# Ledger of designs, part 19: VHH binders against NADPH-dependent diflavin oxidoreductase 1 (ATR3)

Target 1, 247 residues: NADPH-dependent diflavin oxidoreductase 1 (ATR3), of Arabidopsis thaliana (Mouse-ear cress) (q6nps8r221to467)
Amino acid sequence: KPDCFLKMTRNEVLTKAESTKDVRHFEFQFVSSTIEYEVGDVVELLPSQNSSVVDAFIERCGLDPESFITVGPRETENSSFSEEMITQIPIKLKTFVELTMDVTSASPRRYFFEIMSFYATAEHEKERLQYFASPEGRDDLYNYNQKERRSILEVLEDFPSVQIPFDWLVQLVPPLKPRAFSISSSPLAHPAAVHLTVSIVSWITPYKRTRKGLCSSWLASLAPEQEVNIPVWFHKGSLPAPSQSLP
Below, E stands for the ipSAE of ESMFold2; O stands for the ipSAE of OpenDDE; V2 stands for 0.75 times the mean of E and O plus 0.25 times the DockQ between their complexes.

## First folded at step 9 (VHH)

Design k4 (from i1 with D104Y Y111S; framework vhh_7nfr_2; at its last look DockQ between E and O 0.03; V2 from the best seeds 0.00; counts 0 for: pae O 6.3 > 2, placed apart)
Fold by OpenDDE, look of step 9:
Structure k4 (fold): chain B 247 residues (1-247), chain A 122 residues (1-122)
Amino acid sequence: as target 1 above (247 residues)
Amino acid sequence: QVQLQESGGGLVQPGGSLRLSCAASGFTFEDYAMSWVRQAPGEGREWVSSISYSGGSTYYADSVKGRFTIARDNVKNTLYLLMDSLKSDDTAVYYCAKEGDYWYESSGFDSWGQGTQVTVSS
């Protein structure tokens, strides 16, 4: 369960338009409850995934977004929501996917390809998947998947004969993780606010695809007028030390 | 190598003024926003002020708003903090800070100087 919710009140670009860098100053206000923190503490934000991509994933998998599901405990180290809460309360499948399954940004593991091979009906796809899952195909898989940062959806779209049961997908799809940011503001200076200085992540893949960080790009796209409530978690921390020691 | 060197600190009476400077090197100064952070004795670090790459946007902690002015000279690769109407509570080590340059999703300052001591006392 989130500690509280934040709402963005400011989205300001701090870098030149011509710069390859996009760094922004974000201001947030607390919604409902205020959490005590110190400068340098860490706030984790749960990003929102692109709704259309989520819908595409659900459709690709032959699932009903409006269906209600109950999910049992699984071994997940970084769940955005308590597994206990999920198991106790029925939730819409779409909501579950949106909040817990990173289908838009995270690349699947090798094991995902192995499991895909079992659920492929096209022989050529099955063979390719088996190859990817094999030691011989390790480098090719890396180039295809991890290096290109292919999402779960993209991979599934490349293998249309694969139909994986949802219960397996829940286990195989990387969990949606909150992203950690250092807090730059002080509650003494801003008692009801949290400020972040965020580098917006963007890069070009070997195949010349533009990729963006899920959370940073999402934050960058937000406007205060939207009044989006962001679930967050606070952790004690410190400002990061400089990468290099100064004499 | 990123280097930030603060100067201008000292002892001043309440109501007095100081001007801090931060000399930056080892990176393209004009491409980065800069900040001041301070740490009082026995307390954690506190964000004081930030300025955009061009100086067009400035931000202040409420505790210093109206009293402090952040500025920069991109030709000289220097960050400034003009401190007026200083109070005892402003006593701290003041650090010049550079925002992070990350390839991953993160925020915060990745570099700061050694700091300069500001003491406000009668």
Scores: ipSAE 0.016, ipTM 0.323, lowest interface PAE 6.3, mean pLDDT 86
Fold by ESMFold2, look of step 9:
Structure k4 (fold): chain B 247 residues (1-247), chain A 122 residues (1-122)
Amino acid sequence: as target 1 above (247 residues)
Amino acid sequence: QVQLQESGGGLVQPGGSLRLSCAASGFTFEDYAMSWVRQAPGEGREWVSSISYSGGSTYYADSVKGRFTIARDNVKNTLYLLMDSLKSDDTAVYYCAKEGDYWYESSGFDSWGQGTQVTVSS
């Protein structure tokens, strides 16, 4: 459960016109309740995924976005430790994917390719996936997957005969995670606000694919005062170590 | 628990060489890609180099390409960075980093070493 919600009130480009970098100043206001913080604290924001890409994933997997699902551990008849999972409320499949499964930006792990090999019906796809899962193919998998920053959807599109059951997809698709930013505002100067200075993340992969960070690009696309409530969590301390072009 | 311990840093003259080592334990070393990341005084962390699982593919930042060589020994569970032709701009703390099971755009590394200082004197 998020600590609270924020809404964006300002989106200002800080970089000089025609610069190669895109750095933004964002201002947010608390929605409903506020959280005390100090300068240098970290806020995590849960990004929204592009709805058309989520729809493409659902279609690619042969799933019904309006169907209802129940996910959770199997109930154990004689154990009270399982009771908190017994009354799992059904949720629309599309809503579950939108909120919990990173289908648009994160790269799958090696085990995902192994499971795909069991569900491939085209022999050339099965052989390639088995190669990727083998010791002989692991470096080629790294180049294909991690260094190219392929998403779950991109991988599935490269292997069209693969049809993975939803139970496996829930276990193997990377979870959608909040992204962390250092807070640049002082609550003394701005008691009901949170300000962030964010570099819009982009990079070019070895095969010359342009990639953009999910959260930073999404924030840059928001219009101030939109009716978008952003779930957030506050933490003390510094940001995690960045990959490359992060603030 | 994953542990990464760097060594081999020190003071060198411009044009000199150093070899950094990173001893790894607490995970199956050969199952993960590894990277070197550095942080100069007063600056953010900068990716330096990455190496694939068996060492068959290597990647370098433009600032170090041709001067640095990354390598790994999966028998000894050790990552290396051979640094040649060092310059003042290479002065930084160098960190050994383990790539995680997933690569998210802001946090692809799930474990870090304590870092080793490299200083290139004038």
Scores: ipSAE 0.363, ipTM 0.742, lowest interface PAE 3.3, mean pLDDT 83
ESMFold2 (binder alone), look of step 9: mean pLDDT 82; pTM 0.821

## First folded at step 11 (VHH; framework vhh_7nfr_2)

Design m1 (from k1 with G100D; at its last look DockQ between E and O 0.69; V2 from the best seeds 0.00; counts 0 for: pae E 2.6 > 2, unsure alone 62.8 < 65)
Fold by OpenDDE, look of step 11:
Structure m1 (fold): chain B 247 residues (1-247), chain A 122 residues (1-122)
Amino acid sequence: as target 1 above (247 residues)
Amino acid sequence: QVQLQESGGGLVQPGGSLRLSCAASGFTFEDYAMSWVRQAPGEGREWVSDISYSGGSTYYADSVKGRFTIARDNVKNTLYLLMDSLKSDDTAVYYCAKEDDYWDESSGFDYWGQGTQVTVSS
């Protein structure tokens, strides 16, 4: 369960137009409850995924976005939602995917490829997936998947004969995780507000694809006028120093 | 609990060599790609090198290519960085980093070691 919800009130670019870097100042206000924090504390934000990507995923999987599903308790180490929130209450499939399944940014693990191989109907795809899932293919899988930062959707699109049941997808797809940022404001100076200084992440893959950070890019795209409520969690401590470049 | 502990840093003359080690624990080492990242004084953290699960694929920053060699021993849960032909510009704190499944943000890594100091000076 989120500690509270934030709403963006300011989105300001701090870097010069000529800069290759995009660093922004974000201001948020509390919309539900005010949480006590200190400068340097960490706030985790649950990002929203691109609706078109989610739709594409649902379509790729042959699912009905408007269907209702019930989900039982799932023991996940990094669940964005508490087990209490995963109740037997029916939820729209699209909403469930949007809030719980990272189909946009997270790369699947080897086990995903293994399971894919069982649900492939094209022999050449099955063989390729088996290879990726094998010890011999691990390094090639690294290059194909991890280095290129392929998403679940992208991988599924590369293997069109694969049809995985939704109950398996729920287990296999990496959960949507909140992203952590250091708080740059003081509640003494800015009561009932949270400020973040965020570097908008973008990098080029080995195959010359532009990749972007899910949360940072999403935040950058937000306008205060949209009044988006963002679920957040507060933690004591500091984040490690950011990297200048991604591998 | 995930732990990464670097060692092997020190003072070396230009042209010299060092071997860094990173002892990993608290996770299945062979299931994750590993990286070296360094931070020079007054600079941000710079990616140096990464290595795939079994070590079959390695990548290097242009600044260290041909001089540094990344390696791993999955039986010992240890990551290595062999540094040859060291230059003054290589002076930095070197960190061992575990690659996250979620690479989409600036952190890119979910766990870091405390770092080991490498100083290249005449």
Scores: ipSAE 0.395, ipTM 0.747, lowest interface PAE 1.2, mean pLDDT 90
Fold by ESMFold2, look of step 11:
Structure m1 (fold): chain B 247 residues (1-247), chain A 122 residues (1-122)
Amino acid sequence: as target 1 above (247 residues)
Amino acid sequence: QVQLQESGGGLVQPGGSLRLSCAASGFTFEDYAMSWVRQAPGEGREWVSDISYSGGSTYYADSVKGRFTIARDNVKNTLYLLMDSLKSDDTAVYYCAKEDDYWDESSGFDYWGQGTQVTVSS
């Protein structure tokens, strides 16, 4: 359960057009409730995933986005809602994926490759997945997957014979998580407002793939007139800044 | 719980060498890639080097390539950074970091040590 919701009121580019860096000043207002914070505190924002990418994941996995699923209770996950109502309400598969499963930015773990190997029907794919899951293949897996920051969808597309049941996907796909940013405003100077200074994450991997941060690029795409309510959580203190030099 | 403890920093002359260590506990060390990052006074954190699970692949920032060597010992659960030909620009607090499954805004690390100071001065 979020602490509250924010809505964006300003999106301003701070860097010059010729710069290779994209740094933005964002301003937000509280929706419904105000949370007390101090300068240097951290806010976590839950990003929205691109609906077209979610659709591509569902199609790749051979699933029906309009089908309904029922969710069993999860004590750690359902503290904000009535469990009887949630358990009894079917939800569309697409809605579940869009809100809870990070199919666009998180890289799969080694175990995901092992499970994929059991569901591969092409022998060359099965052999490569078994290699990645083995001790001998671990460093090649790092170069293929983690160093290239491949997403779940990208990995599944590289192994087209793999068809994993949805129950496995729910267990193995990383959950969509909020991203943390340092608050740049003072509540004394700007009551009931939150300001962020955000570097829009983008770089080129060793194999020349362009990668963008899910949350930072999503925030950059928002316009204040869109009236998007963003779920947020507040924390005391600061987080380490992103690395400034990447390969 | 995950714990990372850096050591081996100190004061050194330009052109000198240091060996940093990072003792790791609370997780299966060999299952994770590891990194060194540094933070100069008044600057943001800068990525220095990555090492794969078994140490067969290493990556370096251009500013340190050819001078620094990352290594790991999966028996001792220890990460190393061997620094040669040190320059004044290498002055920073050096942190070891454990990889994260989410790389975007966090730069791909979920746990950091407390750091060890390296100072290069005449």
Scores: ipSAE 0.414, ipTM 0.758, lowest interface PAE 2.6, mean pLDDT 82
ESMFold2 (binder alone), look of step 11: mean pLDDT 77; pTM 0.773

Design m2 (from k1 with S107D; at its last look DockQ between E and O 0.59; V2 from the best seeds 0.00; counts 0 for: DG spot H107, pae E 2.3 > 2)
Fold by OpenDDE, look of step 11:
Structure m2 (fold): chain B 247 residues (1-247), chain A 122 residues (1-122)
Amino acid sequence: as target 1 above (247 residues)
Amino acid sequence: QVQLQESGGGLVQPGGSLRLSCAASGFTFEDYAMSWVRQAPGEGREWVSDISYSGGSTYYADSVKGRFTIARDNVKNTLYLLMDSLKSDDTAVYYCAKEGDYWDESDGFDYWGQGTQVTVSS
């Protein structure tokens, strides 16, 4: 489970308007409990995915977003949720997808394409998927998928005859992971607050698609007035904290 | 534990050549695309080149295209960067980087080497 929840109280752009870079200063307040930290420590934030994209994914997969599902204990090293949180308590499918399945940012690996090939009904799609899953097709898969930073949804949209059962999707789709940022504030100067200096990630693909980092762009889009509670985890930094000075 | 160790950097004159190497361990090397990234003094990190799993596809930044060649030996778990016609602007610390599973994390890389210094000066 998260160590605590944060709420954004400031979203300030630090870069000039004419700059190609977008660097921002974020301030957060503790909502649930205060965690002790030092300057240079790391905080991991669980980002929210675009709701429209999540809806599109659910629809693409032929699922009911309002349906309730139960999930048993799952041993995943990369799960953002502790096994204790994965209980037999019914949860809405949409909520489950939003919180646990990265359908918007992470690119699938070769194995995903392999499994897709088994669930393809169109022969030409099946053949293409088999090719991508083969040793011979690995480099082409790289160009098609990784270089373009295709999401799970985008890949599924490219192969409309593929229908994968949800229980398989849960296993195949990369888990939604929290993203780590260095804390730039001192608790001495700013008690009960966490400051982050974040470079908003953006890049252009070979096919001229604009891609953005899930968490950084999501944070950039947040306004303090929205009162969004963000689940976070704290970790000790590997570097010594700089000398503390009052702003 | 994933480890990346760069080598081959040094001081060269403009027009000179260098070959960088990156020794990889702790993961299945051939299952991941690899990249070179550099950081000049006072500048941010700049992507230089990447190579696909088998080396069949290579990509370069416009600033190094035609001068640099990325290669890999999957048997030796080694990534290479051949740098020809070096310019003063190529002066930087060069890092070997492993592709991550999440592209928005550390610019799409989950592990970096310590870097090797390349200095181009007359």
Scores: ipSAE 0.438, ipTM 0.761, lowest interface PAE 1.1, mean pLDDT 90
Fold by ESMFold2, look of step 11:
Structure m2 (fold): chain B 247 residues (1-247), chain A 122 residues (1-122)
Amino acid sequence: as target 1 above (247 residues)
Amino acid sequence: QVQLQESGGGLVQPGGSLRLSCAASGFTFEDYAMSWVRQAPGEGREWVSDISYSGGSTYYADSVKGRFTIARDNVKNTLYLLMDSLKSDDTAVYYCAKEGDYWDESDGFDYWGQGTQVTVSS
């Protein structure tokens, strides 16, 4: 239920006077719907996860990517509880994971490791997971997981005997969240366009792993000639200073 | 609701010292790693230091390594930054930050304090 879709029309590198940053100018056009906005409004974009990583997650968990699942509350027969509930519609499991489950960038919480321990069949894996979930192992868990910015898939690959049922995965895998950007274009100057200025996020972990921001690096990888429709949401106002996380 | 309140900033001469504090409430403090981040006027945010859940592991940006010490008191729900040998480059608003699960766009922090001003002038 995005507000509309955008298609990229320009991807320009701006940072050639300073080599310490990668900043891009992106231009987008509306695909089907027109949304009125003002300069300084915010657009949220749902990033695309690397398809091969999503496939690896599905395979690692023993799931069928072509199976269909249903989500959401049912329409109550001949009655309404307030608003018509979203009818149950089947969706491919792969599509559900791609759009709703952050398997590529978010790190699992400590409770995920506890649940993993119950589904580990190798004794050494179970013992290590129990240690991570314990008060005594918390600093080691931080260094292993959070400080290294390990993803859900990376953690699952380190514990190959673990097989978690899908309903647990849906509850425990962090949701894929849209990322917010301030709009730099004016609809007066560019009536059918949205322009963004975006810093490409990257950092190096203590064990020298390079990590990149999911949305910014994905946008940087897009070519304008590609027909990629990006789900977006518009909000009035400007981006706040960091005082709480933004999806 | 999560609240982070920094204090201890002020004006100091180069080579001086300050101790920053961050009082935390609204969450189980010991369950989260904590960080200090700073922002000079008109500049982007710069990560300064991280501390693990129990304080057994600490990490520092190269620009402050050897001069700053991060610590936490899980009984008082307080995060500290001891700043020694201060330089003019250290002038910034210093923010206490609570780590989250998402590591893009926001540097992986769920919540930030209002900040405390540190000014190092000669």
Scores: ipSAE 0.457, ipTM 0.782, lowest interface PAE 2.3, mean pLDDT 83
ESMFold2 (binder alone), look of step 11: mean pLDDT 78; pTM 0.783

Design m3 (from k1 with D50E; at its last look DockQ between E and O 0.56; V2 from the best seeds 0.00; counts 0 for: pae E 3.2 > 2)
Fold by OpenDDE, look of step 11:
Structure m3 (fold): chain B 247 residues (1-247), chain A 122 residues (1-122)
Amino acid sequence: as target 1 above (247 residues)
Amino acid sequence: QVQLQESGGGLVQPGGSLRLSCAASGFTFEDYAMSWVRQAPGEGREWVSEISYSGGSTYYADSVKGRFTIARDNVKNTLYLLMDSLKSDDTAVYYCAKEGDYWDESSGFDYWGQGTQVTVSS
């Protein structure tokens, strides 16, 4: 369960237009309840996925976005989905995918490819998937999948003969998780507000594909006028993760 | 729980060599690319090297290329960094880093070790 909900009230670019970096100042207001925090504490935000991508995923998987599903309790450490929502209460499939399944920012692992191979009907696809799942194909898988930062959807699109049952997809697709940011504001100076300084993540793949961070880019795209409520969790500050460029 | 523990750091003279190790547990080691990252005093963290799942592909920062060698033993769940021809500029805390499941994470890594100190000084 989220600690509270935030609403964005400011979206300001801090970097110059000529800069290769996009750093922004975000201001948020508490919508539901005010949580006590200190400067340097961490707030985790659950991002929203692009609806078109989610739709494409659902369609690719042969599912009905308007169908209702029931989900039993799953104890997953990385689950950002409220336990209260993982109940016998019916939920729309699209909503479930949007809130729980990362189809945008997470690359599948080897096991996903292994399972894909069992559900492939085209022989050449099956063989390729088996190869990726094999020790001999590990490095090729690395280059194909992780280095290119392929999403679940993109991988599925590359293997059109693969049809995985939804119950398996729920288990195989990485869960959507909140993203952590250091709070840059003081509650003394800004009561009932949370400020974040966020570097917008952008990545160029070996094949020259531009990848954008799910949460940072989503935040960047938000306007205060939209009044989007963002579920968040607060944590005490820890050593900041280093920001670095990856090869 | 994912655990990464570095070892092998120490004091060495310029031109010397060290071998760092990182013991990994709590995840399927062979399914993740591993990296070394270092942080010098007063500086930010710098990516040093990355190794693919099987070790068939390796990448290095320009600053260490030709001098450092990254390796892994998937049976022992251990990552290595062989450092030769060490320079004073190589002085830093060296961290073992696990590839993240989500590529949009700030560092691209989801878990780090505590680090091991490498000091290159005459």
Scores: ipSAE 0.511, ipTM 0.798, lowest interface PAE 0.9, mean pLDDT 90
Fold by ESMFold2, look of step 11:
Structure m3 (fold): chain B 247 residues (1-247), chain A 122 residues (1-122)
Amino acid sequence: as target 1 above (247 residues)
Amino acid sequence: QVQLQESGGGLVQPGGSLRLSCAASGFTFEDYAMSWVRQAPGEGREWVSEISYSGGSTYYADSVKGRFTIARDNVKNTLYLLMDSLKSDDTAVYYCAKEGDYWDESSGFDYWGQGTQVTVSS
């Protein structure tokens, strides 16, 4: 599915010790086949979610991480043979969650709260969730969820009586997305290498919670000795305008 | 396809007023917070203002507090920015931005309009 894999070869802090900013220089090498790129192209990297957080999500939902599941697209009526074959391959539940479901950084939408209300067994939780899903509660939902940048797992933990079937979770949990970065290296100067200059994203929510960008923080935590293979996709040109993420 | 289209920019003298509009389509407008972001010549993008889902909560950058008012009309799917007491420092391209589902590396916005130029001269 990815264009190729990269492995980190350098992780260097560029900002001064007194700075509140954290800016890093990362260097990567190709692990499998090489992809041609040009300076200014964009690479998307699929971040790794913290395994203990994924485990907490699975446990919170009452699921067996080692079970095998088969997940098919709901719109694949009369689809091609190859598509149905790929979709029907069994996969471990934990692997599916780790690779496809953003349980650590994406915030749920209003419909997720509505569905939670149907599966809440504590009356005060059901009433609160119904309020959040209603027109009268929308601004309170905004303040609770979006201003605090709550993740799917954090919301589920705030409503412990809720037990949503996995089929609903697969449909409603935002997909884990690769994050895009502008490439700062030239293959002429650095053959078979990709360099990125990345600001580590961090901010403080109204309730004084520190939030960090999933991908940038994950990259900052990697060491070259770990030999982690990172799935990546390459794209020509700059990020969609107006771009705030140019390195 | 999400579409955001700004209008209402122009040339204004210091102390003047403008009203910006942003027509939105391709998503359930009332389920998302909306923001105005501006980019002065040669500068990075600067967040200006944000409005909650129904408009009950509004937020402003210090540089515009008391002078700008954000509003939305969820029936017409339109975001507004009323700008009063304009200063030369307000000269910029103004973009409306849709709240994203992913809050980490994208500054919390996933779609942007093409922008409308506001110029405050003299």
Scores: ipSAE 0.366, ipTM 0.724, lowest interface PAE 3.2, mean pLDDT 83
ESMFold2 (binder alone), look of step 11: mean pLDDT 78; pTM 0.783

